# VH-VL binders against Uncharacterized protein 5: the designs that were tried, part 29

Target 1, 153 residues: Uncharacterized protein 5, of Haliotis asinina (Donkey's ear abalone) (Ass's ear abalone) (p86728)
Amino acid sequence: SNLQCKIAGGGELIPIRTPEYRAWVPLGEVGLNVSDSKVLIFAARSCFGAHILLQNNAEDFKNAVYEIVIGGMKNTRSGIRQCVGCKFDEWVKDKALNCRFFNYFWISWCGDEVWVGHGYRPPHNRILRYKYENQPVINAASVRSESDTYWAL
Key: E = the ipSAE of ESMFold2; O = the ipSAE of ESMFold2 at other seeds; V2 = 0.75 times the mean of E and O plus 0.25 times the DockQ between their complexes.

## First folded at step 17 (VH-VL; framework fv_livmoniplimab)

Design t2 (from r1 with heavy chain Q101E; at its last look DockQ between E and O 0.88; V2 from the best seeds 0.69)
Fold by ESMFold2, look of step 17:
Structure t2 (fold): chain C 153 residues (1-153), chain A 118 residues (1-118), chain B 107 residues (1-107)
Amino acid sequence: as target 1 above (153 residues)
Amino acid sequence: QVQLVQPGAEVRKPGASVKVSCKASGYTFTRYYIDWVRQAPGQGLEWMGRIDPSGGSTSYAQKFQGRVTMTADTSTSTVYVELSSLRSEDTAVYYCARDLEEYGFDYWGQGTLVTVSS
Amino acid sequence: DIQMTQSPSSLSASVGDRVTITCQASQDIWNYLNWYQQKPGQAPKILIYGASTLYEGVPSRFSGSGSGTSFTLTISSLEPEDAATYYCQQYDSFPYTFGQGTKVEIK
């Protein structure tokens, strides 16, 4: 990729299914370690509402640093926020997801910014960018969804 | 320890205005929307609107458009709903609630009874 | 505005009974439906979001189901503390709207 930060994973893709509005699935528990990485690339097949949580600690959802929502609210918007369910710090109109096909996405917390984009080649096709004042320490990630969603991570 | 604190009661005459406060604590005030919901005595819940406390942007139910105003004061972590041209039908308990969007209203104030009577 | 219609308006049941409350939306709201419980003299408390997902700390005897226009809240075995009024609420679009409520009483 053109980003100069380490990408999480690098082995066989991990299939995950999240039924609608179920508990967060910690990625570490399914074998994906993000603790020394700054970029996550993944695919999702979903009608709407793919949610990714970037966390300081895998067991703490109250102090999560970032919630990334892709194709939220009937696949109409994507955004970045600093807490689960709070107001987005940055969002765009975005019909990002597809019910029948996997689409690729990437998230970067490299440097002092959080970026989100489409595709599998960051920093290409960036759709969101937000700068936070302090360097976040991200050691874990979790996923959930508003609709039945298949992930490849 | 999220808490939304409201005054217990307000009394007004028809034609007056009322401004009900809701003071937030235990979380970052400007990060969450606040919604107002009212309940007439013995009746159901009625959504009035939502405010973004950081910029003051609002969405009101059309029924209240023109006589409702919601505001926020970030220095005191307080939101307000003001309803003008009061009628007897506006007698209700007025609740503020923290809005988590797709996750619903997770914390509610205990409500303010507004009574409109001569 | 999306009209939400609950049935029944009230019911009386014994401890241990299965209780079912239905909510009908006047148009498709996908799964964007919450359920709230309100006890006398108290603010509402959320039980379920997304039609079927229990909030943390809500007893497992509560469950929700449905999508589209037809939704159900079930209490599998009624307890004395479940005496309350229950409201559905759509959040598909503004204005958010509530059902008229279902009052559950213990015989």
Scores: ipSAE 0.645, ipTM 0.877, lowest interface PAE 1.6, mean pLDDT 91
Fold by ESMFold2 at other seeds, look of step 17:
Structure t2 (fold): chain C 153 residues (1-153), chain A 118 residues (1-118), chain B 107 residues (1-107)
Amino acid sequence: as target 1 above (153 residues)
Amino acid sequence: QVQLVQPGAEVRKPGASVKVSCKASGYTFTRYYIDWVRQAPGQGLEWMGRIDPSGGSTSYAQKFQGRVTMTADTSTSTVYVELSSLRSEDTAVYYCARDLEEYGFDYWGQGTLVTVSS
Amino acid sequence: DIQMTQSPSSLSASVGDRVTITCQASQDIWNYLNWYQQKPGQAPKILIYGASTLYEGVPSRFSGSGSGTSFTLTISSLEPEDAATYYCQQYDSFPYTFGQGTKVEIK
């Protein structure tokens, strides 16, 4: 019930808006450095399709990445995949997002798996887990969305 | 560099079957879906179905259910579409395409012209 | 099945003209719409995904807009190389479906 790894941020939440289907927004660009952390907790207000990319390198959008999709395809599913746009390695039916209100989520790459959950108290309410094929080094994260989305990170 | 390579043409009689290949290269074959799309002469595009190359699971358009079979061979990075009980209206160019889900079909084969004539 | 209806089915325009092509879906597909360009003897090429986002390398004279059931592809200033047939495609649900195509010719 207690992840021992460091949570990214720790200060005031950073507000970000992503209009639909714009370029990835690197979190380092807005002041959130994940290179020393293994857990990201965030909130999003969105109708559908909140995407988070975990990256070895802040400029790599093709290789050595994990794409986490929250409430994708009209807010019907959430999943983890090892490349942008490839088939999901793990997914669940999930109506995770709300157009009017912020909901909290967390992502952990602590240990030998990536986990995704609802709420702000990892590891509570985990909905996805995926064991790495090869242990990655995650130094960066980026966000984008399928619909107009407000983030608090 | 991503490539999808197909044979140029096939000719068949009504009632026969045809199996069209699509050889992929330049990416991890088993991580992406492949879709098949056909185009009758002078007509628009028609989606036939999608295959997951890693396990062979498929989704077919209802119009083709019962006549279409899609398979994959991971050792050669090749997908196949087989259409049975051919009719003259099955004359078309058959394309394979890499499916990036919400990011569209980013790479296409050059197409295989299948002609069905008596 | 979701029916995709394009308008017009063909058009002829001069170099430099603004060209608009519309696509209507038979039900709400949110923004899950792609646009493809197909030149004679070639496979389709994706131009736009998510209704409005250009693929890398697609000229900026192309743009897409719309959501729900009504979508538009615009070529702000037609070039000779834009002579082609354009298709919209929904990816909201299986079976994926395409519009019937719009043939664009240079006068």
Scores: ipSAE 0.595, ipTM 0.867, lowest interface PAE 2.0, mean pLDDT 91
ESMFold2 (binder alone), look of step 17: mean pLDDT 94; pTM 0.956

Design t3 (from r1 with heavy chain F105M Y107V; at its last look DockQ between E and O 0.91; V2 from the best seeds 0.75)
Fold by ESMFold2, look of step 17:
Structure t3 (fold): chain C 153 residues (1-153), chain A 118 residues (1-118), chain B 107 residues (1-107)
Amino acid sequence: as target 1 above (153 residues)
Amino acid sequence: QVQLVQPGAEVRKPGASVKVSCKASGYTFTRYYIDWVRQAPGQGLEWMGRIDPSGGSTSYAQKFQGRVTMTADTSTSTVYVELSSLRSEDTAVYYCARDLQEYGMDVWGQGTLVTVSS
Amino acid sequence: DIQMTQSPSSLSASVGDRVTITCQASQDIWNYLNWYQQKPGQAPKILIYGASTLYEGVPSRFSGSGSGTSFTLTISSLEPEDAATYYCQQYDSFPYTFGQGTKVEIK
């Protein structure tokens, strides 16, 4: 049950800026620890291509990762994939981002699925779901973007 | 170690067909797209198309539509490109490459030289 | 199809020189551009994706810039091993297309 699962970040929101196509920014390095949580709620202001990576640890870019792309392909699609740059396992048409305003999103890995939604009230406005075969161990998250992006996490 | 392995060379006569293999290893084959790119001797790179290995879905460049077929065999982790009605201008090195979409083509086979000659 | 035009087609430069290669797209491709290096007898190797992001293991003397229709690859201080042909490639839409290549030689 994702309703009973712990939300990451119990304090003041952490501002992050990611320039276009830069190295992944590990959220643990900016003070957000997801290792005992199952839900991440955040906001982003961006023209396109906000990327979130769920990881076993911050150095894990291989098998134990999920890449969530919000507003990919010039802000036309959002999706979930099991590896960096591989095929999307689930995707939707989605004009999720705005260049001028922050929009809110949430990601849940509570239970046996990964869910993604709009807004700040999971599980409301879920847009994506992916049922994984084996329960992943997620202890870290990182962010990157295709365009200059401001995050509040 | 992610690898794409191709045969070194193939020789065919005009009008024949050729089927070039590309064997993947070191990653989950069905999770990534594979592209085919060719290069005529002394010339630049030309994208031929992309295949989704899991279901065989393809996108071909219009120039090759009707002559090219890309297939995948998940039991052997192998992708194939077949080009029919060969002409001398089809003489080229044929590369397969793993396509990471917005992260580019990160791993390439070493190429197969296909020579079309009498 | 999106045409990608590189300039120059070839150049010859000395070790230590700054080398600049330009790539022009026939329409707006935002920042959806890659750069590849190809040495004689070898497959292409990606250097840069997203116009400006270096791939892991690529020397920091390489850099990329640009957006929209105009893009630049720069080698800040040419090394002997940089003798190669360089290709830009757009991934904004199918068919993917490459520039004609820029051959860089050491004089």
Scores: ipSAE 0.729, ipTM 0.897, lowest interface PAE 1.1, mean pLDDT 91
Fold by ESMFold2 at other seeds, look of step 17:
Order: C-alpha cells, then structure tokens, then sequence
Structure t3 (fold): chain C 153 residues (1-153), chain A 118 residues (1-118), chain B 107 residues (1-107)
C-alpha cells in the first residue's frame, strides 16, 4: 500500500469506451497525462481482452515499451510483453474481467520493475512483475480491447 | 523492414525428408512466434504449427505430429521446418509467417515449393 | 479441430459490385477470426483481424463483421485489383484452421 511514486490522474475518473479491436485510444487525448507518473490505477468492465500500452512517445504505437494484456484470450490469462503482439515475457492464468461489473487494476513502473495487479491499492494483489535492465522512460499510455470495454481511468 | 526470406524450391523423392529455411530480418527474432502454413497446388491453406524461436518450443497440428520438426537458430535468425516420410500429397508451397497472436500473421515469406515426385 | 466453411467457393462480379463472402465455424470462436487475401503466385496478405478490424493500409471498401460462428467479409465496391482468393482463419484454439477459400473473379 501507499506506493511512494506518483499515481496518474487528478482525482476524477475519466470514462472511455473501446469497441472491440478498434484503434488504440491515447490517454493523453482524453485528458489523462502519465508523463510525470509511475502508477496507473483503473477500472474496466469487459468480457475479455483489455490491453494497455505504455509508450515512450505518445504517437508511437509500434515501438511501445510494454503491452499489458488483462484477461486475454477469452478472459483466461494476463501478461506483459515488450512489443505489440510478440510473445509474453511474463504471463499468468487470470480470469480478471467481468462482462457486467467493473473490476479494478493497477500498473506500476516505479522502481526497477513493471508490476501489474488487481484492486486499487498497489502493491497489494500483484499478479505480474518484470525486471528491466535500464529504467525506461514512459511518457504516454493508450488502451485497446478485444471485446467492447468500458474503462474508468 | 520486417522480412521473412525462403528458398524458392526443393525436389525430393517419396520417403525422403526435406528441411525448409526461413530467415528473419528487421525485427527482434526471439520475441515473435513463427508459424508454418502450406498450400498444395490449387488448394487452400493448411496450418502446420508454431515455434517459439527463443527456446525452440513448438505446437504442431496433430495431422503432422510425428513427421514434422520445427527448429530455430538464433545466431542466424532462421527457423526451419523438416517434414519426413514424404509422399506425393506433401507437394505444396510451404510458407513461414510471423505470428502476432491476436493480431494475426502479419508478415509472410514468399514460400518454398516442395515437389515430391518418383 | 474447428472446421471453417466458406461460401461461396467462387464468384464472378463486375467492378463496382458489392461482394459478400461468408465463413462458418463449427463451434463458437467469439471474435477470433482473421481474413486474408491471396493473389496468384503470392503469399497471403492479412486484411482483417478480430473479425472486424482492418489492418493498416487496407482500403476502406473492405469490412468484416460477425461473431460466434458466423462471419462476413464485404467488399463494398469491387475494384479490379480485388480479384483474388480470400480465406478466413480462426485463432481461438490450436490447430489454427482456414476456410477452404473463395475465389473472386472480375467479369
């Protein structure tokens, strides 16, 4: 709890809808700036496949630093990978999403690792971790989904 | 530019084996899966299997289990498919393709025609 | 294995026509379906992933729809360069499987 790194956002949650497999939605374009932050807390209501892209450049969707997939492949697994569509560097079995209800998640790039967890109190309920050799610069984030997804960010 | 390069053709007799290469360039080879897909003359596409180039782990279509072996050489960024006990119905173009999982097979080699004739 | 059945096997249409190709899966594959285009002597080229999402550079006259077991590829106004064979492919489970193909010819 009480992660010392700055959490993105200004307090009010920003509602976003991503239709299935549509273009990435840059969070900066909907008013959420992550450039001075190290933690993202959000909620999603989705049947499966919530994708979050952490980027060094807000306009680069091909050379992302990390793609995080929550409840991928029919809500059976979650993972971290270093490129869009490449093999997962870390993954777990995870039935994380719910078609009818919002569930909370968090992503942290504070310190020398990237972490992913359930709930709204990092570092509690961490499910994934990946240690990088050099701390990446993450200035932007974007979202996309495999199914119609409602986000609160 | 992302490319997969294959040899143009191979000829074999029934009962022999063939090993087809696929050289990758323009991306980090060990981070992406490679699939093999074949197409008999005038026919449709048939998925043969997938390889993880970093550790060599594979998933094969059951039809080919026991006759197919996929390998990777990270020092040359090359994957291989080897098919043994060849029959005339194995005559086909053999494609390698980069497999982006939920984003589909985005880059394909131009194919290798393997002809099995007596 | 999941069997994918395309219809029709071939068709002939005029430039400007609306062309519809269907693909049926033998079981629920949710939206885990791709469409590929293949011209003679060439490797397949992906058009659509996730049943409905166009790949970058694919003309907007192409569209995909469907979920579950029934899927459609539509060319809203046929162009001469669209003469090709089109394949659906499921990625819900291994082995990945393709439809048998639909050959589209220009009259």
Amino acid sequence: as target 1 above (153 residues)
Amino acid sequence: QVQLVQPGAEVRKPGASVKVSCKASGYTFTRYYIDWVRQAPGQGLEWMGRIDPSGGSTSYAQKFQGRVTMTADTSTSTVYVELSSLRSEDTAVYYCARDLQEYGMDVWGQGTLVTVSS
Amino acid sequence: DIQMTQSPSSLSASVGDRVTITCQASQDIWNYLNWYQQKPGQAPKILIYGASTLYEGVPSRFSGSGSGTSFTLTISSLEPEDAATYYCQQYDSFPYTFGQGTKVEIK
Scores: ipSAE 0.707, ipTM 0.895, lowest interface PAE 1.2, mean pLDDT 91
ESMFold2 (binder alone), look of step 17: mean pLDDT 94; pTM 0.956
ESMFold2, look of step 18: ipSAE 0.684; ipTM 0.888
ESMFold2 (binder alone), look of step 18: mean pLDDT 94; pTM 0.955
ESMFold2 at other seeds, look of step 18: ipSAE 0.695; ipTM 0.891

Design t4 (from r1 with heavy chain Y103W; at its last look DockQ between E and O 0.93; V2 from the best seeds 0.00; counts 0 for: pae E 2.4 > 2)
Fold by ESMFold2, look of step 17:
Structure t4 (fold): chain C 153 residues (1-153), chain A 118 residues (1-118), chain B 107 residues (1-107)
Amino acid sequence: as target 1 above (153 residues)
Amino acid sequence: QVQLVQPGAEVRKPGASVKVSCKASGYTFTRYYIDWVRQAPGQGLEWMGRIDPSGGSTSYAQKFQGRVTMTADTSTSTVYVELSSLRSEDTAVYYCARDLQEWGFDYWGQGTLVTVSS
Amino acid sequence: DIQMTQSPSSLSASVGDRVTITCQASQDIWNYLNWYQQKPGQAPKILIYGASTLYEGVPSRFSGSGSGTSFTLTISSLEPEDAATYYCQQYDSFPYTFGQGTKVEIK
């Protein structure tokens, strides 16, 4: 099905580099506002472990968050969880990332579920979906990685 | 504040069982894994296994399979490790730790000394 | 199981010395390595995760490096409170395994 929710950004892509295991980079600090949006489309070039945090508040890295892990477990799985470092609520086998080339991904919190997919045309190629009870309002996002990662957001 | 509280000591005879508790507070108990790590006197650290407190699913080191059982009680936010058929070499401090996976073990209990002596 | 071998097993150094501890994995663990500090009578405390990233509140004199099979923990200028045993730990695969420990003493 076609998503009928607003996509964040929409202008020129914002380049970000996250060295391995460094602090979260808040997207608002680099000029990407996800407030009033329900979909994020991005690209990443990485060997493994691209992490995206959806947040109620830009300074909240613990409460009212969802963490999306793309190409975790040495680029073998992708998943969704409700907190940083906690157990995954949903995951799939997924060789999502490439060390040498950018691959596209999208995340949607449109409606009452969180969806994740490959490519740049949501909802095509959805790989994950999960419905959370008491879903918080998402106003911010941050990125981090397990390996040296280049992002285009 | 995140805390993992364990009893200080337990004494058992060879062949008995021991069940060590670890009470969690300051976070959502069912969302995080808990791991058990033991340390014999004067020796290093040995991982025993991990439990998902929400459903009770576990992963045990092969060395302990058949003798170890990890359980969780969500109503009291408590995990347990039970070790059966105790031997003198099971004398150790038993730690519980919160497992943040990519972020390591961030909080540890202070440990329970289990002494197995005849 | 992945064997983790630390060197040295113990050392004695003066306050202000640079201390280096190494950890070797029996197979590639990528960057899935933690360092822990354990003081006598206490539980271990995480210092470094992901081979090189300091946990919050850990003094900047600690640093970690390495990937693959060879890893290093460095204390740039030893302080009296750094007397402890240090453990590396792989988390690439179950069972998680620790190095045998390196005991650091102050002369």
Scores: ipSAE 0.521, ipTM 0.839, lowest interface PAE 2.4, mean pLDDT 90
Fold by ESMFold2 at other seeds, look of step 17:
Structure t4 (fold): chain C 153 residues (1-153), chain A 118 residues (1-118), chain B 107 residues (1-107)
Amino acid sequence: as target 1 above (153 residues)
Amino acid sequence: QVQLVQPGAEVRKPGASVKVSCKASGYTFTRYYIDWVRQAPGQGLEWMGRIDPSGGSTSYAQKFQGRVTMTADTSTSTVYVELSSLRSEDTAVYYCARDLQEWGFDYWGQGTLVTVSS
Amino acid sequence: DIQMTQSPSSLSASVGDRVTITCQASQDIWNYLNWYQQKPGQAPKILIYGASTLYEGVPSRFSGSGSGTSFTLTISSLEPEDAATYYCQQYDSFPYTFGQGTKVEIK
């Protein structure tokens, strides 16, 4: 079915920079609240390793989370996992990022699955899907990166 | 609290096999990789391989291919490394470690000293 | 296999000294480098990941830098408890490989 859930944001795009391997940047702290939403659309300019954490609680970085990795392992793969640093539940070969230019991505936790895709028109160009078991409610998101990354959210 | 518990020591003769256990607790065993790293007396660290505990999928360093087998038992939250055709240079402390990929090896077992002697 | 070469292989320094350990990779490993500390009779303990980021609970006197093929671990002011062997480790590709180690002793 078409993606009928609310998209996060609806105001000005929020620029964020994440230097390599620094602390998570909670999106709520920069003015983007995902608590009423089921879809996040964003752009990133990065050489590799853009990480997005979906969280039940804005201060929980360990327990009730899903981590989406875009262009991990030197920009060779993207994946979804249920804990920070654990093995991927779903992954694909994917040269998703560009060091010089912004590329668009979307993440959906609408319905009973997490989907990830390229571009700014979900559900088009989906590359990943993962079905929830015992679904946590997602109320927050955070970003981090393996390389110096510029985000537009 | 995350723990990886290993037996203290094993003694074997050349040509035998040894199977070292690593009991995990304090986290969801099947969600994280476990790696094996060994250290000969007075020497540095040597990565042997990684196991996915849920399905038993493994990646071995080529040096050990054909002699090493890593397995997991999800009912006991235990991984094993078995090394066959032992030689004196296999005398080492064998560590298991939880592998957080981009975040390194965060928890290590205390190590098992395997001694191979005539 | 990616070879990791540390310098020096050992050093002796006084409490309060600045200590620098270098690690050279045989090919580009980007920023995929960890540093570990190992004290006698103990398992290694991670200090730094991603070349430069301190692990939680690691004292701020430790720092890491570098990318590509050349990396440095610095202890800004040596303390008695820093007597240990330090290892760099690449995680760019399998097999993961460690440097040969740098033994740091207190004079």
Scores: ipSAE 0.542, ipTM 0.844, lowest interface PAE 2.3, mean pLDDT 90
ESMFold2 (binder alone), look of step 17: mean pLDDT 94; pTM 0.954

Design t5 (from r1 with light chain D92Y; at its last look DockQ between E and O 0.89; V2 from the best seeds 0.72)
Fold by ESMFold2, look of step 17:
Structure t5 (fold): chain C 153 residues (1-153), chain A 118 residues (1-118), chain B 107 residues (1-107)
Amino acid sequence: as target 1 above (153 residues)
Amino acid sequence: QVQLVQPGAEVRKPGASVKVSCKASGYTFTRYYIDWVRQAPGQGLEWMGRIDPSGGSTSYAQKFQGRVTMTADTSTSTVYVELSSLRSEDTAVYYCARDLQEYGFDYWGQGTLVTVSS
Amino acid sequence: DIQMTQSPSSLSASVGDRVTITCQASQDIWNYLNWYQQKPGQAPKILIYGASTLYEGVPSRFSGSGSGTSFTLTISSLEPEDAATYYCQQYYSFPYTFGQGTKVEIK
């Protein structure tokens, strides 16, 4: 990573499975704490709809700061929105996911923007950026998915 | 608390137009889509379309193309559906609903009964 | 347009009965299906999204299952307050469409 902010984790990648539309899986519950970090790198194997929630409070899944959707809309779109289920503030056409193989992604809230990209070398292959007016406080993250998804975080 | 408030009833003659309001409160109005769904007496639900209140972008069911217009007023947090060239089969309760996309329609107005009769 | 067909159109059941309602889509809609409950004189209320996920505050006696073209809403033990009409709705593509409804009455 060339980003000058701390990347979450530092040990072995943590395998997680999210069945279709099951409850949010807080990453803190599986041993990945993002409260002192500004960058998350992860992999997902999924047909469509991998969701990452950046949160002020680990217990709040409704008033999230940002929801990042990778391969939404039947694996045709990725985007950033400021609330769960609201319209995207930024989106791109993006066939990001693969049913059979893991692909890597990264999310950064370092500096004055939220960035999302493909691969495991931020800031390379950035696909989305959103400038916030006031830097949010992100203390937690959670994942869920529209289809059965395997994660490595 | 999220609320969508609609007028109770409207009466029109065939060939006229009707404009139904839906006033939103309890959330950031411009961040969420609002959809319109109607229900004829004794019948099921029929989706009419969706509006993005922040820029007025719309998607309409093809059945209503050319007769329906949805608009939004951000200063009053109100969306409108206008249906023109009314027929008796347009008699229905017209609902607005907040659209959370892959999370469904989470809040609904109480509905406006539009009656079209001579 | 994707047609959604519910079965049965109506049913009467006793308190405590297990009730099942089916919804058939005219094409594959993956898991992009919601269930709504509508009581007389009221607006619809969401119960389930994504075919199987209960909305917050919905009693656990409700459950949903299915994918592709065939979906089921189940009430494991009918309560008096469950008397209502239930609608499935696809959100796979525009126009969004609903089933014709299933009216559940307590006998």
Scores: ipSAE 0.677, ipTM 0.886, lowest interface PAE 1.3, mean pLDDT 91
Fold by ESMFold2 at other seeds, look of step 17:
Structure t5 (fold): chain C 153 residues (1-153), chain A 118 residues (1-118), chain B 107 residues (1-107)
Amino acid sequence: as target 1 above (153 residues)
Amino acid sequence: QVQLVQPGAEVRKPGASVKVSCKASGYTFTRYYIDWVRQAPGQGLEWMGRIDPSGGSTSYAQKFQGRVTMTADTSTSTVYVELSSLRSEDTAVYYCARDLQEYGFDYWGQGTLVTVSS
Amino acid sequence: DIQMTQSPSSLSASVGDRVTITCQASQDIWNYLNWYQQKPGQAPKILIYGASTLYEGVPSRFSGSGSGTSFTLTISSLEPEDAATYYCQQYYSFPYTFGQGTKVEIK
């Protein structure tokens, strides 16, 4: 990785399946702790709508500091927003997901911005960036999806 | 506590206009879309449009284009819908709702009954 | 515009009955379908989004299923407080559209 900040994980990738629109899956509950990390790298196989919630508190899904949506809006857009379901602060046209194949992504909250990119080599292939209004403390992450999704985290 | 507060009722004559308010509280007003939905007596729900309260950008259902105007006042956290050239078929309850996009309309005002009487 | 057609338009059922309401879209809307409940004199309340996902605080007797053009709302065991009108709503594209509603009464 070209980022100086710590990447979450360190063992074998953790497989997760999120059936369409089930409850958020806290990554800590499946053994992935982000509390001392600033970067998350993962893969997803999905038709549309892979959601990642960066959280101050592992038990709070209402006051996320950031929701990242990959392949939202019928797999046409990816974006960053500062609350669940609010307007995107940043978004791009992005056909990010594939129903049949895993694609890799990364998210960084290192430094004074949130970055999102394609691939597994941050900061390469960054597609989104947003400078914090207020410096967040991110101790947890959770995932959810609009369609049936297989994750490797 | 997220809350959307609307006036209870308005009465107008045909040909007049009406402006219905929706005051938001309990959340960051400019971060969420607000949609307007109306319901004629004994009838179903009809989407009228959406407003982005920051900057005032709107999307209207084509049926209302030219008669509807939605505005927002960020200093009072209030959105408005104005409908002009009123007809009797515009008699309805007018709801505002907070729009969470893929998560649906999670909070609704209690509605304003607009009566257009001949 | 995408037409949403509900069946039945109304029904009367006893407490404890299983109630099924269907919603048909005039085109493929993937799973971009919500269900709302509206009790007399009240604003609508969301029950289900994404065709099948129950909103927090909604009783587990409610469930949703379907994708594409055909969707179902089920109440597994009708309660007196479920007397209401139920609406499906597509959010696939503007203008958002609702079904005409299904009025559920207790007999």
Scores: ipSAE 0.641, ipTM 0.878, lowest interface PAE 1.5, mean pLDDT 91
ESMFold2 (binder alone), look of step 17: mean pLDDT 94; pTM 0.952

